# Designs tried in a protein design chat: VHH binders against C-glycoside deglycosidase alpha subunit (carB). Part 4

Target 1, 368 residues: C-glycoside deglycosidase alpha subunit (carB), of Microbacterium trichothecenolyticum (Aureobacterium trichothecenolyticum) (a0a0m2h8p8)
Amino acid sequence: MTALGTPIQGVTLYSFTRAFHGREYDLEGLIRKTAADGFGPGLEIIGFSSFRGFPAIDDAYAGWFRDLIDEVGLVTTSLAVNADIGIHRDRLLNQDELIEYMTLQIKAAAKLGFPIARVQISIEPDSMEALAPIAEAHGVTLALEVHADQYASHPRILALRDRYEKVGSPFLGFTMDWGATVSGFAPSLIEAYRRRGASEELLGQVVDLWNTYYEQGPPADQADHGQRFGSFIGLAARHGRPDLGIDFGINGTGLFGPARVDDWRTIAPWIKHVHGKFFGIDENGEEPSVPVRDLVKLLVENGYNGAISSEYEGWHWNYWQSPFDIISDEQAVQRSAAEAAGSRMITDLAEARTQLGAWLPNTEGAHA
Below, E stands for the ipSAE of ESMFold2; O stands for the ipSAE of OpenDDE; V2 stands for 0.75 times the mean of E and O plus 0.25 times the DockQ between their complexes.

## First folded at step 1 (VHH)

Design b3 (framework vhh_7nfr_2; at its last look DockQ between E and O 0.35; V2 from the best seeds 0.00; counts 0 for: pae E 8.4 > 2, grease 26.9 > 24.2, SAP .709 > .668)
Fold by ESMFold2-Fast, scan of step 1:
Structure b3 (fold): chain B 368 residues (1-368), chain A 123 residues (1-123)
Amino acid sequence: as target 1 above (368 residues)
Amino acid sequence: QVQLQESGGGLVQPGGSLRLSCAASGFTFSDYYMSWVRQAPGEGREWVSSISSSGSYTYYADSVKGRFTIARDNVKNTLYLLMDSLKSDDTAVYYCAKDEWLPYYSEGAFDYWGQGTQVTVSS
């Protein structure tokens, strides 16, 4: 029996992308509002979309940022970093250039006080291995994001896990994204399609089709995945709505991952951070498409002492609800689930700081 | 800045062939599903074909299946549409589109950044 985990409550500013990019809030305003609304103490920020000139962060700005975080009573958890090899118009980055670009972002994370860098899913095992000593030198854990259309037992993810095992660095791991293990087509997206004029018959058949694939589990191979994607397109076309076909296919095969909760056990020891992905809260205060309670139970039972950054992604289509109104409801489900599992979520700042520092590789003095 | 630059269109007789290209920049091309969409004069946009980020999965509208082939070169950051046995009803402006659902920070919609490339099939 392992000791039960006590995950740290937190939020990612990705939840507020519409408000931020729509100029409703600047970075300082979002940070102050998330603290005031009680979404902390953990805070994840997207580096390339939040910090002007990223990854170039000057000393004065980093000092201002750390002072702001301390003032509002939050603890920085994960910095989402970019692995975009297409940053030049005329060519792709080679491995050396990618390592250099990633190194600048790791340094930015360290300078801003983030103990974790969320790495995008596209980065290869050789690059993660090459980055391990750089991550260690700067006291930043690299947590490669596992999200749909991939999942914990996906061959690519298992290849990364095997490389992590071979390298043996405590600075390599994964960011668990709950979108990989969805238990139903998001009702908020069905409502968005209804608002776009889709018939109730079509909407019911989209839900039924996704449920059929959920029962089958993740695609067996590339041909199976292709057939599933095409089936969503064909469904839309049969109802005279070919304009919805690609969107059904992308969401049905790429956003709402049909892998089961227990699939996460294949990589549980390497989970360093969690995106508490969700798409809506119903009248009963539950997330109808993401099995939040089972996911939190799995983390608790596997001794997870890191942060869960609540991540509302329904903002892509849900124009009628504010993320500021529903994140608290989702976090209440997380707290309830942890208690039901015989543990609790950490919501106290001092306790969160102490536990995060003990749970991640020793980063004390790495930024000094 | 995401940019998609289409080329390769032109005038061709029925039964002829064309190869369309789309040069992509400003994003990690190999992380995205890519699509071809066309618009005939006086009609709405029609989806033609899609290809997965790895190139392993390809999808086609029934009207072009068996005649068109979608392909990508992730080293050259280029999307292709190989068009055989062209018909007068294939006459349209062809746009390449980036699918925003991948990678992680997706907008959930097709993105059109190019001016398109005109394909005219006439006897």
Scores: ipSAE 0.006, ipTM 0.368, lowest interface PAE 10.6, mean pLDDT 84
Fold by ESMFold2, look of step 2:
Structure b3 (fold): chain B 368 residues (1-368), chain A 123 residues (1-123)
Amino acid sequence: as target 1 above (368 residues)
Amino acid sequence: QVQLQESGGGLVQPGGSLRLSCAASGFTFSDYYMSWVRQAPGEGREWVSSISSSGSYTYYADSVKGRFTIARDNVKNTLYLLMDSLKSDDTAVYYCAKDEWLPYYSEGAFDYWGQGTQVTVSS
């Protein structure tokens, strides 16, 4: 019975990875394109892939970046940071060194103007607890991403939730990734397999197999997960296409997480940011693989006022459509879904800035 | 800068065992599915095994199922392949591959490969 949420429309530049790596755009160009095409106001960026020298960010570079963001009319929402403990060739980071490494990235997020750092699932609960005072000191919320092969009610995620409750810091939470709650095998991926010569019989059987596992829900244990993976590989082999088996297995058991929309309720109070992961838009203008409308309705009904960063993932296999058109179409679904739920998506820059500031904790009390 | 370095290969008798290791750096190892692939002389690359980012799920080619075990240590950023009951058909260069947790499509299924380590099974 909480007040309805008004999520903020946004995008992660991860959606445009092929355009970036294909030399079509540099970072500034993508930021300008994002604003011009109306994908904002929210903007998420991946630190190591985007910022030269990350996490070492000097004042002049940060100034340039903040000026660019203000010029084009966006609001920085989340910076994706990394927990790479293998950064040194001759040794791994111990916990103290991991905390130092993460501290550098938290400081970079603050310097660049990002109020959220998306943290990878690999961070242990003890490390998240140790990072809480550092996050508070710099005004950066740490939002650990929940995505496949995990899900909101996964024991590891519940352990983090319970630790967050014990710690009590408003600077700890989760990034909700919609890839954990996929409801259909992506038709654009099926089309990609068709273009690689897969028969219609094989394609139909891949979809049927995935639907069978979807009805069962997340795998019960390692053996069940492994059996599912092996079933996809075996299916490809039985059709004389063992070359497709790995792709079937990874996508069918890893990328397309079969948890249900309601599963997100188990961590809803700790959701600070959302990755609106999706794989394409069909001829009816809908996302056929991710239950976007149900997910937006869930967020609205639970009072979510943070950003939803549209995260197009179909760029891995879809070479025949523009990712910019696909993002535009998916965001239209989100806006329609929010209206159908009795609310709206925030698309106004000034409103987004005000609401994001109210949604997230700040360091005002910590500075004094 | 993704770096993958395989080790642990060598000459072994049929029925013998080896443990391959792969040291990873330059990326967040624990975010990614990791894989072993192999290539015999004059053959195409053959997928051997994969392991999920958390290490909770393991996957094997039918040709190695029950004989090989994939493992990872996310603290040490190391991928392992425990090879048992080795056969002459297992002779190949074994590569550690960074497997995007998302699919890569077309001819380049994996983004990054190590230099490989030679496994030779012979009398």
Scores: ipSAE 0.012, ipTM 0.413, lowest interface PAE 8.4, mean pLDDT 85
Fold by OpenDDE, look of step 2:
Structure b3 (fold): chain B 368 residues (1-368), chain A 123 residues (1-123)
Amino acid sequence: as target 1 above (368 residues)
Amino acid sequence: QVQLQESGGGLVQPGGSLRLSCAASGFTFSDYYMSWVRQAPGEGREWVSSISSSGSYTYYADSVKGRFTIARDNVKNTLYLLMDSLKSDDTAVYYCAKDEWLPYYSEGAFDYWGQGTQVTVSS
């Protein structure tokens, strides 16, 4: 029986994008706030949007950042990196250029103290294979994000898994994104549409339509996905709100992935990081659209000892509630779920650091 | 801050081709559906095409189906629209849009649209 995992509580600063855009906080401020409010100890940051000049990080800045992290009592978990193949105006990056660009980001992650780099879903197996020795050289685990509209058993993800197995590097894995396994249309988004004047009838039908597709599971192919997308557009139009149609379609077929929680078992041994994506907390203190409890249970049962980075995605439409309050409540659900599964969420900094260091692969002797 | 910048528009003859680009920044591009919308003079904004986060799925308005191709490079944070067999009716300002509330016309609301690029199809 695989020992029960003890996931590390964490948060991605992406959750606070609204506050950041509103200039309520700068990066330092958000980091301090995150620590002060107890959303840690795990911290994920998006590189491109958070670090000026990324991926070029000077030593002084890196030092400052590390000191800050230590000062506030957090542990860096994952740096979200980008596979920007469009850096050049005139052409897409070739493979060599991509590898070089990714190498710079891996170096940045290492320099800033992140043991994991979250890689975008667009990265191909050949590229991941090529990056494996580079990742290893810098002690950074590459965790490709499984994000809607894909899911764990998606052919592309399975191909990556197979490549990982073939390569045999412990520095390759996945970032699990909970958006791929949503169990209901987010009520907060429905409320947002309501506030935009959508009728109750329309909203009810949107939810019903999504539920229908949820019962069917992920789309079988692109045609099926397209049909579902079109159905949402048509629904909106029939109710005199064509302006909402694209939103319905995008969210209903993309943001809210219909895969089942158990689907994650397909890649569970390779999960290195988790985006605890969620959309809201209801009056009962539960996430009504994301099966958080089941997801945490699955992770615990599979011996996951990495971080769960709470990713509040509802900030896109929810301007009436504080992201800080919502994240606090969601993390409470995670803690409760872990306990129910016979384990716990790690909230102690020292324990988190120790566990993460032991659980993730380390390069012995990379003498910079 | 979310930024979208369209480019590639211009004057083209009927039957001609154009390639539009949208450079995205300020967010994790690969996490979001992206869309093209257009607005002809005197008309409202019309949805043209959408593409899923991974690029695996594409959608088109009936008016452009078979002629336009949407694509994305998540490494370059760029959205593309390949427009073939252009018609006079395709004349419009073309906007790149992020997976956010579409369309926001309200004053003061954060608009996740680019500035647009003019496409003119004229003999």
Scores: ipSAE 0.018, ipTM 0.293, lowest interface PAE 7.8, mean pLDDT 90
ESMFold2 (binder alone), look of step 2: mean pLDDT 80; pTM 0.815

Design b4 (framework vhh_7nfr_2; at its last look DockQ between E and O 0.16; V2 from the best seeds 0.00; counts 0 for: pae O 9.1 > 2, unsure alone 64.7 < 65, placed apart)
Fold by ESMFold2, look of step 2:
Structure b4 (fold): chain B 368 residues (1-368), chain A 122 residues (1-122)
Amino acid sequence: as target 1 above (368 residues)
Amino acid sequence: QVQLQESGGGLVQPGGSLRLSCAASGFTFSSYWMSWVRQAPGEGREWVSSINSGGSSTYYADSVKGRFTIARDNVKNTLYLLMDSLKSDDTAVYYCATDYFRSSGYYEFDYWGQGTQVTVSS
């Protein structure tokens, strides 16, 4: 019953973290390459790692950035901000301090031209409610990221959804991270473990263990999550490879979330941005670990008109392939999936700007 | 800046005890798992113990179960490893680690502390 969505193609510069932190590219260089290689029109950036002085952004620097975006033909979609209350070395932030810290970052997003701030999973419903009028005043939608080990129907996520419904602000929502709905252990990660000397027997057992948890679905609570984490670590130790244990645990429980695609329907009306998380492209031109085609189909069928920021996360272990080629290939899958669902991905700059403006709420002090 | 700093290592006789600490800063410590990992001379890193974000679930390698206790103080952002009945094969550099780095986009080689040396010798 819902009109078909036409998601906007985009990318998060997180996909190029190795190139950025390895100093192969600076921020301007990555932005120019994003436009030149056709990864836009949508652009997501991590604030604290990318912008000089973040969240303190002076007018001249913001002007330079906005001029660059206009020059190369991109549209800013989401700014990743930091909601971590453990920033002080000797104490946690209280509620008022968190609100002040978030306010600075919301203002930075507005100043830089980002209509969405991606908020970390740790923020509580009372804090999101308190931030709603601030978000509205600055024209910045707050989109809390739902990622592994969380999932759309997780009690904490449902509590946020119910709070959003009660508050009624169009400036509150979620960033849908596809890492919550992984359907297979990433083959490129298995290859990385093989290159680190893992036996085929161990690799087979890691995959089997993950598949067992996939069949069970997401962990019921933190105790179950912890038992899974320990099981991956213990598996490595039993094979004489305790050096791989924490990698197995982190990736198997924190990166490859086993929720099902349809789970996203429980928060679909509140999805404001999408992290198109993925880990690689195989010889058939498909993503073997993330059900990209089913996820795009679900978004199209639910009328999603926001951006999908391709988010390559295989850079942690894959040093033998170019992340730029991998992004190109994954975006081709997204375009093909949207067409197969009877729609299309928006790749035209002017169309993307018009649609994003219509999709997100506006204010006088924000973006058009 | 995310930081993990281990301390409390030293030279100890077999049967002795040590208390390791890991001071964490730059992230919401209480939202993430913490682990102890050790590396003996000439060997790979070996998982020792893990504790979930709230501290309600603890896990131990079979080699240390019953002798080591992992604990956390979410107010002081500190992880502990209480080590009793130490044996020569517990000799290693001990590191704390967190799953925060994977979930927040930090590169993985930054998620380990610098380590603290534990040496158990007659």
Scores: ipSAE 0.013, ipTM 0.414, lowest interface PAE 8.0, mean pLDDT 85
Fold by ESMFold2-Fast, scan of step 1:
Structure b4 (fold): chain B 368 residues (1-368), chain A 122 residues (1-122)
Amino acid sequence: as target 1 above (368 residues)
Amino acid sequence: QVQLQESGGGLVQPGGSLRLSCAASGFTFSSYWMSWVRQAPGEGREWVSSINSGGSSTYYADSVKGRFTIARDNVKNTLYLLMDSLKSDDTAVYYCATDYFRSSGYYEFDYWGQGTQVTVSS
């Protein structure tokens, strides 16, 4: 009798990278637009690309930011942070320096009002263990992102899960990225290749090749992954289009993960946040490549009360549709799926704040 | 703002070695996949090798596997291609490329740097 989860509707600003990078919106403008368009109440922001001087955050700026979030009626969910060991020009970070760098980012998350830090997949179990008491001291949950080419039952992810079990900290967990469990090659990317002059024969063979790998499941090891990558390159070359080969390989093996939805059950109890990754919406209002309905059903059935941050990543190739026009459609699929599972998505700010606070370990009265 | 500058090409005899470099600036190099692509005279572009953001995973075209090694230095923001046992068929202009430029949906020459010429002949 585990109660059905009521996930919180949200968005990550990564969805609008092209608009932000092109300076169509500054950070304030983008936050105001996402609130006005109804993509909240949950809000995820990428730390290193959004905040000047990150991870150094000025007290006055942090106050301004928190006031803006309150004004527009959003709740901050996850801050995407870096695990980059190459931040110095003259040396690589050792373990102690990495922990210090991560500590600065955890402090920045707490200062800005984010209860979760999304940690990159490259961080090792020993580092997560060392960061657990720091995460707890600052009231910030560390949620390591599981995305393609990795997946929930990947040996690296299971090693992290086993370390989390041993450490026993409620401040350690995962960010579930739906790109790890894709059920079809994104039609919007096939259309982008068509617009780049790829033949229908080549396009059909790209889809067929990816479907073959989907039936086989995730690659057995790194060598198998390399063979799959090379097979996409070879396919493009055989059709006289070696210019498309790298793109086929990167997307086919690194963006469209062939793991099954049920694979997420291996780490479901440690899921702290969700990237609702998607690549397009079809004429029927459905996501044709990501099994959104099955993913939401799994989250609901597992009592997930955290946020799902819709993450449109089709912006890498789709220039004919605005992400502001399609996120609402994907969020409608999520709401429909939650209802079909006997639950609902939370879209009310007050309910979202209350549930997030109860679901995540937090510091009531953050220590300043 | 984003710049990729290849160097290290030249004339070499069959069986010789060259080391290509690509100096990157204007983006967070350590966060992006990097690739080497070549274009022989009168031919289309051919993918040669790719390396993930952290340098832990490398991939090679069958034509160069066992002879070429891709590497990166995230501290120096530099991508490398070490080319051993060079063959006349390796003669091409070599370009470095990054998925950072995928935001435009196209891999244009300006996005891949100017290239560096490798000529393998006696």
Scores: ipSAE 0.013, ipTM 0.428, lowest interface PAE 7.8, mean pLDDT 85
Fold by OpenDDE, look of step 2:
Structure b4 (fold): chain B 368 residues (1-368), chain A 122 residues (1-122)
Amino acid sequence: as target 1 above (368 residues)
Amino acid sequence: QVQLQESGGGLVQPGGSLRLSCAASGFTFSSYWMSWVRQAPGEGREWVSSINSGGSSTYYADSVKGRFTIARDNVKNTLYLLMDSLKSDDTAVYYCATDYFRSSGYYEFDYWGQGTQVTVSS
């Protein structure tokens, strides 16, 4: 039996987007707040939205950032990078340009001290293969995000897995996003729609419709996905609220993935980072729509020693509760779940640094 | 490889009209819902319009209702956006897109084109 994993507690600053946009905190302030409130020690940051001039990071800024991280007592875990083939307004990037663009971001990640770069789901196996040596050269693990409406056993993800296996680089893996394995429609979102005047009948039907799809499992193909999307739009329209239709569809098919928790076992050995995506904490201190406890248990049982970055997605619609409080409560669930699984969440900075450094590959001894 | 290529953008005066096109390739176009999204300078991506796979159902943001019309030709693998009564606040880069998800605080799409610039100015 593989040793039980000890996941590292962490957070993605994305969770605090509302506060950031509201100018409550700048980047430094948010980092300090994150540390002070004990959401660390793991820290994930989205590159383009957080670092001025990204992916061009000058040495002085990188130095400042690293110093700040050390000062506040956090450990950088993942930098979310983008594969925007439409970065130019007049043409699409070709493969070489994409690789170059990604290389810049990998370099930035390395320079800023992030051992992982979260790559978007849109990246193809050929590109990941091409990026592997570059990642290795910089000691940055590329972790492609498995995000709804895809899931671990999705053909596209399995193709990536197979490519990883073929390439044999320890610097290739996945970011597990809990949104792919949601077990219920988020009550806080329902409340948000309620606050927008949606009838209880409509809301009930939305939940029922999602539950129907949940029972059926993930969509069979892209066409099926589209049909499901359309069904939400149609539902809204039938109830005289077409304005909610797109939201229903996006969330019902693109945010709340219906795969089962055990599905992650198909790629468990390649999971390098985790987006602990969640949407709210109820009055009982539980996440009613994300099976956090089962997910943590699965990670522990599979020997996961990486970071779980709490990703509070509910901030998109939940303006009535503090993201800080909600994340605090969610991390408590993670800790409890890890303990119940016979392990623990790492909350000590030194331990986190040591474990992450040992668990992730580095340039020393790296082979491609 | 999935490719989306927008065209038809340009400079127009307020009240003017444009027709955007999106040429799709590398996937079964007719199986996908398609959307137009736009991004103004300094702002996030904004959903504009969506159309179902068969083209029978269309949806619009409130800001463009009554002015914009989305359409598709599944034989030509082309998505269209007819824009009438254009306003200055319609100025943005317009993108066609397929599937969508939330990631970085904005609606993101699995596939989208390079975009086409629409500038509405007197």
Scores: ipSAE 0.007, ipTM 0.302, lowest interface PAE 9.1, mean pLDDT 90
ESMFold2 (binder alone), look of step 2: mean pLDDT 80; pTM 0.815

Design b5 (framework vhh_7nfr_2)
Fold by ESMFold2-Fast, scan of step 1:
Structure b5 (fold): chain B 368 residues (1-368), chain A 121 residues (1-121)
Amino acid sequence: as target 1 above (368 residues)
Amino acid sequence: QVQLQESGGGLVQPGGSLRLSCAASGFTFSSYDMSWVRQAPGEGREWVSSISYSGGSTYYADSVKGRFTIARDNVKNTLYLLMDSLKSDDTAVYYCAKGPYEDYGFYLDYWGQGTQVTVSS
């Protein structure tokens, strides 16, 4: 019998990418703003886009960063790392070179005080196995992101899970991305298309097409996926809007995953971190396209004591609303859902630090 | 099967020009937005420019706007980056990437090997 989980409230700075790229805030400014706005105590940062010179982090900078985190009253949760094999001018990385590159990023995570590294989905089971002793040596848990167009019961994800079970390392697991289990086409994106001059008939048909795929479930294979993508392009073209076709296809097949919430039960024991992906909050304070309440209930029922990093991704199209205005509303839905499940979200810094240190191996708030 | 092959890098003096090319194969090039990303030694990755699948829309990082031009040839399945008024700070490995960086951030899929650009006297 598993005790009910008490997930830690948090945010990923990815939510504020537009403000960061627009020079509205630098890294320090965003960290201070997220703390002041109450989005913590958990903090996720994207390493390769946030830290100049990543993965090369000097000692003085790492000390400054850790001091800043302590000063503002946050706790570092996950560092998003890069698995790109195209980093050399004259060749693609082979497996040994990828392991070396990943090792540098694991060391950077440890140096900056992050107990988890979010690994991109392109890493193979053999590489995750090879990285397990390196992860353990540095006290950094590797959490491979399950993201649309993949999902928990996808053959590739199950192959990774089976390898994790054989390896038996507590330093291997998954980052759960809620975008894999979306229950509707995001209304905020429909509004963005409306603002780009799309007709109500076209918008209704985009929603209807995605709902048809949701009823069918995830695509059977790569050919089925390609056909679904093409169907969104064809829909746009038939309405005289071929300029919207690729955007419909990318979002409809790669951002809004049609898998069901219960699918996460196949890997629930290996979930080490959560991307609380969301695309908008409606006038009732609810997320109309992501089943936040059911996802939080599943995590609570499965004893999840890690962090949920709220990840607002509506910034890609929602130019009329600040992400700083809606993250607290989404986090309120998470807290309400945890309470309805007989538990609660942790929002206290001291409690979050204690629980995160107990939840993840060798993450007692010290260097790895 | 997806392959992106970058070329056209090299050593150039400050104020000089280079034209980078990326030959794409293994996918329907004309159906995808394409991007250029660079990484200098000891630095993180920096998005440089993106072009829509049709070539109708182009996007540039503030650091290169007015100096670089992104273009594509859908008949030849080739992406280009024309770099004018090069500065020492432009020294980096330049990567061809499938996908729109500005619109989707970290959705970029990199399958290119990169091409080295060095700007020094």
Scores: ipSAE 0.006, ipTM 0.241, lowest interface PAE 12.4, mean pLDDT 85

